# VHH binders against Leucine-rich repeat-containing protein 39 (lrrc39), part 28

Target 1, 343 residues: Leucine-rich repeat-containing protein 39 (lrrc39), of Danio rerio (Zebrafish) (Brachydanio rerio) (f1r6i3)
Amino acid sequence: MTGVTVCCGTVNSIKALWETRIKKTKDDLKKEKEQKDRRAVGRLTGAWEDRIILAKLKEKIVTEEGRVILRIEKEEWKTLPPALVQLSQIQEWQLHRIGLQRIPRFISSFQSLIVLDLSRNSVTEIPKEIGKLTRLRELLLSYNRVSYVPEELGCCENLEKLELAMNRDLDELPTQLSNLKKLSHLDLSMNQFTTIPDCVVNLPSLEWLDMGSNILETLPDNIHRMEKLHTLWLPRNELEYLPDNISRMKSLDTLVLSKNKLRDIPPLMEGMSNLRFVNFRDNPLTYDVTLPDLNEDVEEEENDREMFGREFMNFYIQEARKRGSQNFTSVLNVMLEGVSETA
Key: E = the ipSAE of ESMFold2; O = the ipSAE of OpenDDE; V2 = 0.75 times the mean of E and O plus 0.25 times the DockQ between their complexes.

## First folded at step 19 (VHH; framework vhh_8h5u_2)

Design y3 (from x1 with L111V; at its last look DockQ between E and O 0.58; V2 from the best seeds 0.71)
Fold by ESMFold2, look of step 19:
Structure y3 (fold): chain B 343 residues (1-343), chain A 124 residues (1-124)
Amino acid sequence: as target 1 above (343 residues)
Amino acid sequence: EVQVVESGGGLVQPGGSLRLSCAASGFTFSSGSYAMAWYRQAPGNQHERVAIITSRGNTNYKDSVKGRFTISRDNAKNTGYLQMNSLKSEDTAVYYCAAKYWSEYGWRPEVDYWGQGTQVTVSS
């Protein structure tokens, strides 16, 4: 026989790794439990309950693509039992729609965590202990009730993705968030941000930002400091103008500004050659501009992009330049005449 | 039923002060995720947002009123306020308050609660 048993060997290797991690976790937790038992007295019934709960939790452990995952979905777990600490080598939590109300403070024991996905729960707080998770790459808390982000999140030095969409009351971030040197994806949509926080502008690696459905009226003048940002979602805000410096965002590829209060488009945006996708739909722009040669054979969605996309933007700027040139000439003539009269 | 009602407008001399109130009825500020904003519209002009205060108390102001206007809210009295100091003739407008609501499925502007407006006139 000359076959290659790659798949069988791979599965057995993963299973063996899992069993080793469980043994190590159990030994570590036993030591910690013994220390706590020396400090506490008479918790024999709790030890039995811990073993029952631990057995139930072990049934929720899966191994996928070399990762050890705790997966619980659509089963009520308002709180997570302390016995879970005995499984501290878990690399991913995938806990969706379980009614979870708190991230337990013992989260700090899960030093192997790479992904903490608690989306669509009832979490109200990110504990300061989150900062101990220095291997964490993804923190997903969209569709929760988080109103505050602790400064200690800035200690998660390997964090690459942070999702806090639809936490509704969230309106600020700690300045220490700018310490996340690897953060490339940030979703803050459907909250109450009134501006893009300075710490977000100062994120050195941010590539993708969604702040749609907030209450932004302006963007920061220094937005161009976001040198690696290629995607910026800002629909359904109250933006009235864009700062001149937006034209300096050289990496920007996708900019969505639909459903805002924009009156004009900054003329220098015409020179943003990297900007491939832009959307100005549903803004009270001063000029009513239509691209008369649009391909009507395409689906309505494609026509909508052409109507308010890059071609629309450039055409609008050209039309505004024509009319602004006439207005500028009139204003300049008045200024020059006034200077002459007062010389 | 569900509404916000503005009060406190009037005639004032330049440099004077007024305090606008926004009383909510049919709902409470503490019962959901509400931001409260003040808008104004001068004759012949479009509405502009003057100030906003979030459910957590974070505030933001139009540049033209920064340092002169202060927005606040008292959840116990179910009332928001706009303190307007150092008033200028340019501040003459109808002022509207709005309670902005985020549903469990996102922002839905069609469910915002608006008042009927209160006139503020700054003149000698």
Scores: ipSAE 0.653, ipTM 0.863, lowest interface PAE 1.4, mean pLDDT 82
Fold by OpenDDE, look of step 19:
Structure y3 (fold): chain B 343 residues (1-343), chain A 124 residues (1-124)
Amino acid sequence: as target 1 above (343 residues)
Amino acid sequence: EVQVVESGGGLVQPGGSLRLSCAASGFTFSSGSYAMAWYRQAPGNQHERVAIITSRGNTNYKDSVKGRFTISRDNAKNTGYLQMNSLKSEDTAVYYCAAKYWSEYGWRPEVDYWGQGTQVTVSS
């Protein structure tokens, strides 16, 4: 009778073990199913969200002069949604005051992009993917927080206009920017440049340059290499002298030097026949020159003062020659006899 | 109130060295975009910028001081420095620390903050 009892205990223990294993397996399968379902729901939700976002973005697309333009203004978009990549046919971005902090890396998908205007945002970085935009003609990033320009920007071979005004910490440019052979317009105003970068001097097609409101102390001696430059804005800097080679800039017609620390005007500038507009206002020049027609009392619009800039320059140079290097503050009063007070 | 205070000036022989300090209070170099500069004024001369350091840490020097002077900034101490080596008689001047500030609302072309200056005299 003793043999039967031992077999029942072992069978029960085995049964219990199997039941535990079955339960565990069932639980694991249930967990896996739940995880799969959660992932599936997440994907569906994500897809739905993307559709909504895409619909909203499509409402922001306008067609003007045959160009497809994404235009967003005064809406809060800290980041651009990935769904935007589905609209890769867009040729122009006009995104202003949307609080944009980053240019998305998927920007490279927009191969038809001709104009990228992100002015007045909070962009801190230009992604290297910008270099893949070979059709880009205009890059406008003024009033942002860009502190560094990537060398890949030099790969934008069709870039004609670059605006980087008021990017606070910007104080250097990569040498590769000299590869921008079509760049004709460059705005670097209101930054922290101490001179005109060599890469800028080497731009073969540059016609317009604004370096106003920087901390320039010197201009490059090879500035004359900028052969096509016709407009140079340098107001509100700390320039103490101009290089003689500035006189060799044959295309230069507009030169603004107001509010610098210039002590003298190079005599060679007298020969600059193409220079139509020059402004030396608010510089501690050694000699005081008063032009006869400049009635102090006429609230002369800033524009009218610029018209007399060349005359001022010439008179100054003449006076400087007359008095030589002698540190004498002389007031040249040129009284033109003929303007009869017939008020 | 924003203040900048220079220190470290004095009398030194030609070939000697001095280190000037500029302690800033009321603002911090780390809280915004600032360029720090050292100016000097010799008797009968105008103020001239001798060195400047940008927000990013790039430096520029007047040619007459290149290789001899080094401008630096310690953001943690909110202090700027000018290390002056191989001093010459021509370096005799009052040295001023100045800070230029780029606000969120725009760039200010004027130097916003000036110290009272510290006298540096290089004489045998």
Scores: ipSAE 0.860, ipTM 0.946, lowest interface PAE 0.6, mean pLDDT 89
ESMFold2 (binder alone), look of step 19: mean pLDDT 79; pTM 0.788

Design y4 (from x1 with Y105T; at its last look DockQ between E and O 0.84; V2 from the best seeds 0.84)
Fold by OpenDDE, look of step 19:
Order: sequence, then structure tokens, then C-alpha cells
Structure y4 (fold): chain B 343 residues (1-343), chain A 124 residues (1-124)
Amino acid sequence: as target 1 above (343 residues)
Amino acid sequence: EVQVVESGGGLVQPGGSLRLSCAASGFTFSSGSYAMAWYRQAPGNQHERVAIITSRGNTNYKDSVKGRFTISRDNAKNTGYLQMNSLKSEDTAVYYCAAKYWSETGWRPELDYWGQGTQVTVSS
């Protein structure tokens, strides 16, 4: 009778083990299902959120003169939502004072983009994807924090206007920017450039350049290569001298040199017949020249002083020649008098 | 108060070397958009910029000192340097360190921070 009892105990233990395993497997399956369901709900929620965001973005779209424009002002958008890519037909971005920190990489999806205006934000980087915007005519990034311009920007073949004013740390441009054959307007004011970059000098269509409020010490000797340049802003720099070749800039109409360290005006500038507006105000020029007809009493508005810039320039050059010749004659006379006394 | 203090000037023979230091206090070169520059003033002359280093670390030199002078900055020490080699009599001047700052309104020369200067004399 003793043999049957031992077999029942082992079977019960095995049964218990199996039941435990089955329970564990069921629990694991339940957990997996719950996780899957949570993920599914998360996706649905995400999709719903995207719809809401997209609806909000659509409200920011306006059509002006046949152009589809995304316009956002004075709203906090540190980053642009990925849902924006669904609106790839947009032709202009006008995003101002929204605290934007980054241009999204999906910018490359906006192949119809003609104007990208992100002025007055906190953008720190221009993505390489910018080079995919071959229809882009205007890139406006003034009053941001861009410290580096990618070489891929040179691939924007139709770019006509580039504004990078007041990016504080910007001090160089990639050589590839010389590929911008249609660029006619360039604003690099209020940055840390020490000279005009070679890539800028080599822009064949450049008509307008602002390098004001940089730290320029010298201008390039080959500045005359900018043949189409008619407007050059250089106020508030540290220029001590102008290169003689500046006189070879035949298209130059407007030249602003106020608040520099210029000691002299190149005599060759007298021949610049196309130069209509020139300003040498607040420079430590060697000669103190007063125009005879300028009545001391007329608080000439700043604007009126600019109109007399060319006359001032010419008069200064003439005076410099007179005084220079006198100094030579005086030195010669002193030398001649010295020789006559010793004979 | 923002201060910059120059040191390292002295008397040196032609062909000799000097290293100038510019210690900055009241601000850090790494905390903002600062450029550092060295100026010199010889007797009877105006201040001239001899070297500059931008906030990004790019450098520019006056032609007369190119290849002889090297401007650098140690952000950890908040100190700028000017290594001067192959010194010439024409390099005799008071050397000044200047910190240039770009505010929200841009760079303003009148807001530059200047040191008191250090005398460099190159004489046989």
C-alpha cells in the first residue's frame, strides 16, 4: 500500500510549477498588450495634437499678391512643429520676434520658398538643408545669433538679397558664397568682420553692401572688382586708410565712411564722377577744412551735411595738395638756406 | 566694475621677445560676444590697432607686425596675450588692451573697455 503515495506528491508539485508558469506567461502577455495599447493611444494622441497644431498654423497663412505667406509675429515659437511640413506649398516665411532658436531641417521640403524672413529671433545656426532651396530669392536673418554660414548657402542660385545684420559673432563667410551670381543686396552690418571677405568681392552682381559697425581695419586692394557696387556703407569701423583702387569703382554712387579713423582722403577720389554721396564725418583727417559757403549759423540737419560731402572731399584734396607742396618747398628752402650759409 | 589690466611690458633689445598679458575682470570673454584687441601708441602718434581676436577666435594683424606678433586668449583664465617676437625699435610704444562688446544695439567704440597700458621699449 506504501508505493502509491510518493507518486501523487510529485505530480502535484509539477502541476503547481506549470500553473505558475502559465500565470506568468499570461501576465507577461497582458503587459505586452497593455504596452501596445498605450503606444497606440500615444500615436493617436500625437496625431490629434498634430491636427490641432496644423489648424493653428493654417490660421497664420495669408495670401498676398498671389503668394502664400506664413506670418507669425510676437508669439512664442522656440521651435517650429514638424506638422508644418504638410504646408510645403508656402512661398514666404515671415516669422518675427517669435523666439525661434533653430531653423528646422525639414526646411528642405519647402521647395517653393522664395522668401525666408526670420529677422529678430534667436537663431544660432543655418542648417545645411538651406542649400536645397533653389528658388529662394531673399534670406533675411538680421538680429539673430548666427555665428556660422554654411557653404551650402552657395547653392541657392537665385538668392538676390541676404541680410545678416547684428548677428554679433559673425566674422567670416564661406568661399562658396561667391557662387551667388544674382546676389545684389548684402547686409553684414553690426558683426565682427575685420575686412571685406574675398567671396564678397567676387560677387558679380553685388550692388548694395553694408559693412557698418564692424571692426574693419583695412579694405581689400582689389575692391574695384566690385564693378556693379553703387552703395557702400562703412560707418563706425576702424579704417585708417582707403585703398587707391577705390577710385576705380565706377559704379559707386554712395559711400558712407563716418566714424572711422581715416587720416587722409586719397587724391584719386577726385576723379570719381559717379560718386554723388560721400560722408567723411567724424574722422581724424589731417587737415581741418571748412567749406567757404557753409554759413556757420545754419544748424544744418545731418541730411544736408551729406549733400555737401563731395564738395568737402574735393576741397580737402585740393587743400592737401597745397599744403603738401608747401611743406616740400619749405624743406627745400631750409636746405637751400643752410647750404648758402656754409658757402 | 569691468576692468582690463595689461602687464609684461619692459625694455628689450632689438630682435628680442616679449609677451604681454591682459587680465580681464568684471566680465568673461566666454559669456558674451567679445573681441579683444591690442593697440599701441608711440610718442606723438595716434593709437593704432596692432592685433585683434574675434569672439570666434579669428585673428587679424596690422601689416607691420604680421609674422612677428601673435594674439591669443585663454578663456579659462579670462586673459588675453600678445606674443611679440623679433621686436624692432619702431615697436616702441605704450601697448593697450581693449575689450570690445557687442550689445543688443551693436558695437559702440565708446563702450570699449581699455586698460592703463604697458610700456614696451625696444632699444640697444
Scores: ipSAE 0.882, ipTM 0.961, lowest interface PAE 0.5, mean pLDDT 90
Fold by ESMFold2, look of step 19:
Structure y4 (fold): chain B 343 residues (1-343), chain A 124 residues (1-124)
Amino acid sequence: as target 1 above (343 residues)
Amino acid sequence: EVQVVESGGGLVQPGGSLRLSCAASGFTFSSGSYAMAWYRQAPGNQHERVAIITSRGNTNYKDSVKGRFTISRDNAKNTGYLQMNSLKSEDTAVYYCAAKYWSETGWRPELDYWGQGTQVTVSS
């Protein structure tokens, strides 16, 4: 009866509070009479309020490049009204900085959705109903408060892009995420991940991964199974070393490792001819090796510096080899064993 | 005054056990997004992370201590713990606890709250 004041995402909380207050014994009769009167007026007013709300929502619909988009920005909508279901042909939600607290369960009615962009809100959970959005290609939830990802997200078979940056408490993903055969872009930066989850390593199509500003100490030894990964962002972690298998990542083009705890660079990385951009800045590398361009202002020449980061890497590896690194020992052992076999 | 303080260090024989505590004051673990970690440094060795527990309670351990050490936290007592079992001589170090905070701009390691350290010595 008071459904106009109750939006989809907040129904259970408001209803529970309302029911608790109704159960107060000594005031129930007065509240019951007042509620009866308000329910009658509210039903008629609610029908007109629903039409007003729907009209306001229709004003937020734009058509761009053949797509029907619901766009709301910098306007407070802590919840979305159920009347929105009447606009279920919308193909994109672009709802930014509206204070949204929940993705409504009626999201399942929006079967035409291709993009669900709810960045910079207050969303705390992804409902299991997300799994019914089989046409969804992009789910953008960066700068929210999502602490748990439901296994049903693995049912979004057409998902190509998932962004969950800056959800603070997020530290794990369901194993079913590896079912996303088309996922190519994954942003998990600024969370509390302590490892790269196995389900991420098992994503067959992943091309771009950001796990910067997490609390990673190591990378998986099997990281080379990520055959299509070309961009890996890992700045501001606690990485102490890189696994040797990182040199086997054949598609890797861009690798950012700034602001970690790396002491050395795996010498086999010298042979990574596909690696075009690599950044080891602000690591406590064992040898003090610097190039002049590492001390320059990076604004105008960022692309040039990215390319020259590979030159620093190779220079470091060569200098470490000269100063008696483990590579000298390995090379000497191979030479000695080869001579012994010919004798 | 915001701080964390370690306690529970000491001398123990190989194979023994020890429990370290990390008491927080000036803030509460439940008031925000905090992780808590234990680090150690032996003479001549580098500072290394031993164990971490996230705000949601998930844990990760350095390989050399996995199965022997257990990190935990009690938000009601505002205290973290490191239970160290089957201690070896190579576990001898000063152990430090740190509280890590995620603000609206994420985690910044230079803003971690560090304890003063507690000595753990494993010797015959």
Scores: ipSAE 0.805, ipTM 0.927, lowest interface PAE 0.7, mean pLDDT 84
ESMFold2 (binder alone), look of step 19: mean pLDDT 80; pTM 0.801

Design y5 (from x1 with E110D; at its last look DockQ between E and O 0.68; V2 from the best seeds 0.78)
Fold by ESMFold2, look of step 19:
Structure y5 (fold): chain B 343 residues (1-343), chain A 124 residues (1-124)
Amino acid sequence: as target 1 above (343 residues)
Amino acid sequence: EVQVVESGGGLVQPGGSLRLSCAASGFTFSSGSYAMAWYRQAPGNQHERVAIITSRGNTNYKDSVKGRFTISRDNAKNTGYLQMNSLKSEDTAVYYCAAKYWSEYGWRPDLDYWGQGTQVTVSS
C-alpha cells in the first residue's frame, strides 16, 4: 500500500510545481504591468519636454529674403536637442557664441540646409553625417576647435564656401576635399598648416584662398594648377622663397605676402598682367629698393603702401637684375670712368 | 615663464649621428596647442627652419635634411628632439629650438620662445 503513498507523493509534487508556476506567472504579469505604467509616464513627460524645447526653438526662427533661418546668438546651447529635427525645413543655421560643442549627428535630417554658420563656438569635430547635406553651399566654422575634417565633407557637392579659420590645431585636410568641384572660397588662416595641402591645390574652382598666420615655409611647385585663383592671402608665415611657377598663375589679382621671410622676388612675376595688388612689406629682401617718385606732400601711409606694392615689385626685379648682371660691369665702369677722368 | 633649452650638440664625423634635445619649462605640451621647430645657422649663412612638429604630431622638413633628420617630441618628458643621421659637413651650424603657441589670438611669431643654441660640427 506503501507504493500508493509514493505514487500519491509524486502527484502532490506535480501540484506544487504547477501552483508555483501559476504564482510566478501572476508575479510576472504584475511586474510587466508596473513596467508599462512607468514607461507610459516617462513617454508623456518626454513628449511635454520635447514640446517645450520645440517651442523655444520656434521662437528662434526668422525669415529673411525668403529663407528660413534658425538664429541663436550669445545664449548657452552646448548641445542641440533632437526635437530640432521637426524643423528640418530650416535653410540656414546662424548659431554664434552659444558654446556649441558638437554638430549633432541628426544634421543629416536638414536636407534643405544651404548655410551652416557655427562661427565662434566650441565645436571640436565635423561629423561624417555632414556628407549627406548635398545642398549645402556654405560651411562656416571659424573660431572653433576643429582639429579633424572628415573625408565625407567631399560629398557636399554644392559647397561653395568653407571657413575654418582659427581652429588652432588644424594642420591637414582629407584628400577627398578635392572632390568639391564648386568650392570657390577657402579660409584656413590662423592654424598650423606647414604646407598648402595637395587637395587644396587640386580644387578645380578655387578663387579665394586665405592661409595667413600659419607656419608655411614653402609653396608647392605646382601652385599654378589653381587656374581660377584670383586672391591669395599668405601674410604672417615663414615663406623663404616663391616657386617660379607662381608667375604662371594668370588669374591671380591679389597676392599678400607681408611678414614672411622672403629673400627675393621671382623675376618672371614682372609679366603677371592680372596681378593688381601685391604686398611684400616686412620681408628681409636681399636688396634695399626705394621707389624714386615718393611724394613728400602725401600721407606717410600712402607712401608706405606704394613702397611694397606692384611698382615696388617691378623696381625690385629690375634692380636685382641690374645688380646681379653688373657686379663685374660696375667694377669695369668705375675703372673706365677713372681712366677717362685722368685723360 | 616659458623657456626652452637645447642640448646634445657636438663634434661628429661625416656619416655620423647626433641627437639634439629641446627641454621646455614653464609650460607642458599637454596643456595647450604647441608646435616645436628646429632652426639652424652656419657662419655667413642665412637662418633657416630645418624641421617642425605640430601640436597634432604632423612633421615637415627642409628638403636638404629629409630622410636623414627626424623631429619628435615626448610630452611626458616635456622635451622635443631632433635625430640627425647621415650627417654631412654642410649640416655644421648652431641649432636652435623654438616653441610656438596658439592662443585664442592665434600664433604670434614675435612671442616664440627661442633657445640659446647648440653647436653641431661635422668634420673628419
Scores: ipSAE 0.767, ipTM 0.913, lowest interface PAE 0.9, mean pLDDT 84
Fold by OpenDDE, look of step 19:
Structure y5 (fold): chain B 343 residues (1-343), chain A 124 residues (1-124)
Amino acid sequence: as target 1 above (343 residues)
Amino acid sequence: EVQVVESGGGLVQPGGSLRLSCAASGFTFSSGSYAMAWYRQAPGNQHERVAIITSRGNTNYKDSVKGRFTISRDNAKNTGYLQMNSLKSEDTAVYYCAAKYWSEYGWRPDLDYWGQGTQVTVSS
């Protein structure tokens, strides 16, 4: 009678073990199913959200002069949604004051992009993918927080206009920007440049440059290499001297040097026949120049102001020649009272 | 109130070295876009910038001090420095520290903060 009892216990233990295993397997399968279902729901929800976002974005698209433009203003968009990539036919981005912090990497999908205007945002970085925009003609990033310009920007071969004004910490440019052979307009004002970068000097098509309100102490000696430059804005810097080679800039017609630390005007500048407008206001020039009494009655039209600058320059140079190198540090505060620089 | 205080000036022989310090209070170099610069004024001369360090840490020097002077900044201490080596008689001046601030609206020259200066005299 003793043999039967041992077999029942072992069978029961085995049964229990199997039941436990079956239960565990069932539980695991249930968990897996639930996870799959959650993932599926998540995908559906995501797809639905994307559709809504896309619909909203489409409402922001306008067509002007045959160009497809994404225009968003004064709406809070810290980041651009990935769904935007579905609208890759857009030719212009005009996004202002939307609090944009980042240019999305999927920007490279917008191969038809001609104008990228992100002025007045909070962009901190220009992605490397910008270099894939070979049709880009205008990049406007003024009033942002860009501290670094990627070398890949030099790959934008058709870039004609670059604006990087008021990016606070910007103080250097990559050498590769010299590859921008069509760049004619460059605004680097209100940054932390200490000189004009070599890559800028080497831009063959540059016509307009604003370096105002930087911390420039010197200009490059090879500044004359900028042969097509006709407009140079340098107000509110710390320039003490101008290089003699500035006189070799044959295309230069507008030169603004107000509010610097210039002590003298190079005599060679007298020969700059193309120079129409020059402003030396608020510089501690060494020589006092008595300007001829401009008849009070002539409403100083903007044109008269330009002529006055050139006359001043010429008179100054003449006076300098007369008095020789005598070190008289006279602060010529030429307070021209009347000309409100409406900058 | 924003304050900038220079220290470390003194009398030194030609060829000697000095380290100037610029302690800033009321603002922090790390909290915004600040450039720090050292200026000097010799008797009868105008203020001249001798060195500057940008927000990003790039430096620029006047030619007359290149290779001899080093500008640096310790953000943790909110202090700027000018290491001056191989000092010459021509380096005799009052040295000033200036903090330049870039706001969201641009550089505000009116907000340039200057210290009272520290005298550096290089004499045999």
Scores: ipSAE 0.873, ipTM 0.956, lowest interface PAE 0.6, mean pLDDT 88
ESMFold2 (binder alone), look of step 19: mean pLDDT 81; pTM 0.814

## First folded at step 20 (VHH; framework vhh_8h5u_2)

Design z1 (from y1 with L111F; at its last look DockQ between E and O 0.46; V2 from the best seeds 0.72)
Fold by ESMFold2, look of step 20:
Formats: structure tokens, C-alpha cells, sequence
Structure z1 (fold): chain B 343 residues (1-343), chain A 124 residues (1-124)
């Protein structure tokens, strides 16, 4: 297979295939009209304008620690001119708060690109041409208006970091995202996800996931397939319970569950020795439990950490056992201990 | 002035159907990034989410209603709907519509628009 990962050229569903084909056709027609428009502009006028724009763009190029960076901040560039392709050696785009409305299709010419940071713009879509950027390690599109992620992003085989926080309408990802074998950092916070997509659970190298401020009601029962995940941010969702298999996430170090609808804590979480930070604050837990040593006059932030952290979690679990609650967690715990209780 | 109002509740026999409506006034669904959800509350329970439809039209359902309930929205009429089929006694509850708003800082539940609820009673 050449240049494009098999998954990018092969879709798993007819729906995804049709959506991709429609988008590709539209993009091809747009490319044709843009080429026509460039030809209609006068040869002499266009050459002068291109040189002025190129000179302005060259002023935005910096070199830091051996990397060639295009850096534009707080200067309005709704679109990027085609002349930019003459600077295709650029390794990083750092384009912040410039009002950028689209990622140009000529992005595919930037084969040296390692970091594409377009955070805090007005980008509405990621072009399929993104899949040609096989050296890309970071794609940062937080605080934009992206509502669709193309399957071709799965072809960015070296991608390690993907940030799509605060795109407000984003609610799904293509199944091909699971082809990102090196993706270790994924930020999907402040969007409209109703579940953790299966393609995210199937990311083999994911270490850090933020899905805070979404509308998650449940977590996948197979969440433990995320073997390398050490940080999971899930504040401000609508989670009602945690799957028992969360206790099998042996790499999990940090788990933030504040401001959800959790009624109980799975008892097997007591055995999660790597879980260093956990936060259960602002959940309607069934039992009213307070730590006995937190009666001193301390700041609210420090109190919150102690009140709803790992010590609180363990104390809650122990008190829930003593009080004998009936819920999924309690029923599962009794089932695991049933052999010993029959004596 | 700014509100959502539910309608369409009532008394229904088991196996019957109802269609709930959620009419928005003082704002429009298309004026921002809104998801629309239906919640219900039976006596002694918390509000539980029954169905949600995102701003892009993707849906998610509580397992107990999946296949029986259908959420939809008509942005031109500024109205959301919950079609409830094959109703069971356990579906008896007050049903609330919520328009869930995404600001520049994400979803903030305190900015959701909630209706006052409409009673659905399934006699057994």
C-alpha cells in the first residue's frame, strides 16, 4: 500500500464512505474554481501581490532550537495565501487568534510539518489533505468551530497529540482514529460527546484523555482496554456510575470525576495502587461520608482535595460495606465475596 | 420571556403512545450551540436523562427506553420532541425538557434552560 494508510482508503461503513466521497467531490470542485480565479487575476498584478504577501510571511518565520516556525498571533488572516507553499520547509505553524476560517488544502505541501497549532481561531473543518502529513506529531485545534473530523486524520501515523477542546458542536470521531498508533494525548473537552467513542477506547498508546464538560452518561464497560492511560479528566459530565472494570486500569494515576451524577464508588477501586489523584467532589453519592481528620480551619481548595480524594474514596468504600447498600457496586462486591460468606 | 415549555403529557394505558413537545421562546436553538435533552423524575428518584439530541442531530438514549422512545428537534419550529411508544408503568414520571447551552467556556449546567415538566402516567 502507498502513501496512505489502508484504513484511510478503506472505510468500515457505507455511511462513512458516502460522507467522505461527498466531501472529496466538493473539495475537488472548490480546488477547480480557485485555480480558475487565480488565472483570471492579471499576471503582473498577481506577481507583485504574491511577492508582497510572501515577504510579509517571511517576517513571521523564526528559528527556535533548530525548528523553522511560522508564528502569527493576534493579526487577522482569515485565509492563508497560496504563496505560502513556497515556504514548505516550515516545521511548525503557530497561528493563534488570527481569525483563520479554514486550513488550506495546500497544507499537504508542508511535508516537514511537525506541529500544526491553530488554536483559538475560527476553523470550521479539517481538510482530508491533513492525512498527507505523515511527519505531523501535534495537531492543536482547540477553540475553533470544527464539527467533523475526517477519516484521513487516521493516516497521520506519527501523531502524538490531538487537541480539539471547545469546538462546541463536535460529537463524534471517525473510526479510523484508532489507527493513530502513537497518539498519547487527546483533548476532547467542552464538546457534545454523549459517549467515549469506541475508536478512542481502541487507541493503543493513549496516556492522557480529557473529556470534561461533555454530556457523558456512562463509560464503556471495556474501558480497561486503555492499558496505558494514566490521566483521565471527566469533570462536568452526567455520569451516574462507573463500570467495575475501571479498577483494571492499572496505569491510571489521575482520575477527575467532579461535578457528575455518581451515586456510588466501585469497591474494587480500593485496590488501584497507582491511582494517586482522584476527585469525587459534587456528586450525589448515596452515603454522606466525611473524613474524621478534616475538622481544622484550612482553605477550601486544600480541603476539597482531602475531602474527595483517594483517602475519601477508600473511606467511602469501607463505610459503604459497613452500611450494606444495595446497588450495582454492592451487588458485585457481594458476589465476589459470596463463597466466603456462605461459611 | 426566555424559556422552554413542555406539553403532550397525560394518562395512557400500558402499550400506548405519547408525543411530548418542548417549545422554546425568547431564544432560538440555532442562535447558539445547543443540545436538547429529555429528563424524567419519578417520585423518590433524581432526574434521570432519558434521551439527548446534539446540535448536529446525533442521539443517545437511556437503555431502558432504547427502541421505544425517539428524540427529535425541528429548529425551524424552535421545538424539540420525544415520541414515546410501547409505554410501561415504569415510564410514569414528570418529564422535563432541557436546552443545554455551550458557551465559550463549554457546557455549564447552570445555563441550561429547563421546563417546569409535564406529567406522564402509565396506568397498570
Amino acid sequence: as target 1 above (343 residues)
Amino acid sequence: EVQVVESGGGLVQPGGSLRLSCAASGFTFSSGSYAMAWYRQAPGNQHERVAIITSKGNTNYRDSVKGRFTISRDNAKNTGYLQMNSLKSEDTAVYYCAAKYWSEYGWRPEFDYWGQGTQVTVSS
Scores: ipSAE 0.765, ipTM 0.911, lowest interface PAE 0.8, mean pLDDT 83
Fold by OpenDDE, look of step 20:
Structure z1 (fold): chain B 343 residues (1-343), chain A 124 residues (1-124)
Amino acid sequence: as target 1 above (343 residues)
Amino acid sequence: EVQVVESGGGLVQPGGSLRLSCAASGFTFSSGSYAMAWYRQAPGNQHERVAIITSKGNTNYRDSVKGRFTISRDNAKNTGYLQMNSLKSEDTAVYYCAAKYWSEYGWRPEFDYWGQGTQVTVSS
């Protein structure tokens, strides 16, 4: 009778093990279902949120002169919502003072974008996806915190205007920017450039350049390659001299050089007949030159001094020639006197 | 009070090397948009910028010192450096460290902070 007892204990243990396994599996399935439900609810909530956001964004769309424009000003938008991609037909972004920190990578979805104006924000980076915007004509990113320009910007073939003023730390541009064959307007003012970058000199269509309030020490010797440049702003830099080749810039109409460290004016600049406006104010020029007929009584409004910039330049150059010739004569005379005493 | 103090100057033979240091106090190079530069002034001459380093660490040099001088900055030490190699008699000058701070108006023509200078004499 002893043999039957051993079998009942093993069956009970197996049953217990199976029950535990079943319980565990049920618990796991329940957890999975709960997770799935949470995910589903999250998705629904997300979808609803997206709808609300999209509705709000649509209210910010205006049509002007046949262009679809997203205009947001003085609202706190640190980031742009992903739902914005549903509005890919937008042709112009005008987002100002919204505290934008990042240009979204989905910017590449906006293939019809012609103007991207994000001036006066906190943008720290231009995404490489910007290069996908082949119809982009204007990129305005002044008064931001952009530290570098991606090489992919050179792929924006139709870019005509680039503004990067007051980004504080910009001090270089990628060489690929020279590929911007239609770029005619470039603002790099209030940054940390030490010279005009080669890629800028090589822009074939550049007409307007602002390099004011940088830390420029020198201008490139090949500056004359900028054949279409008619306006050059260089105030508040550390320029000590101008290259002679500046005189070869035949299209140059406006040249602002105020508040630099210029010691002299190149004599060759006298021949710049197209130069209508030139300002050398607040430079430690070697010769103190006062224009004779400027009536003392005309409170020389800053504007009036600018009007006489060319005259000043020419007069200065003439005076420099006179004084230079005198110094040569004096040195020659001293040398001749020294030879006569030794004979 | 913001202070900039130069050190490391001295007498060196032509072809020799010196390393100048610029210790900054009252501000940190890492806390803002600061450019640091070395200037020098020889007797009877004006101050001339020798080297500059931007906030991002890009450097620019005067042509006469290119390939011989190296400007650098250690943000942790809040100290700028000018390594001068292959020194020439023409490099004899008082060397000044200067810091420039970016403002909402951009850069001023003048640097905001100057040291007292350190004498470098290159003589046989």
Scores: ipSAE 0.849, ipTM 0.943, lowest interface PAE 0.6, mean pLDDT 89
ESMFold2 (binder alone), look of step 20: mean pLDDT 81; pTM 0.824

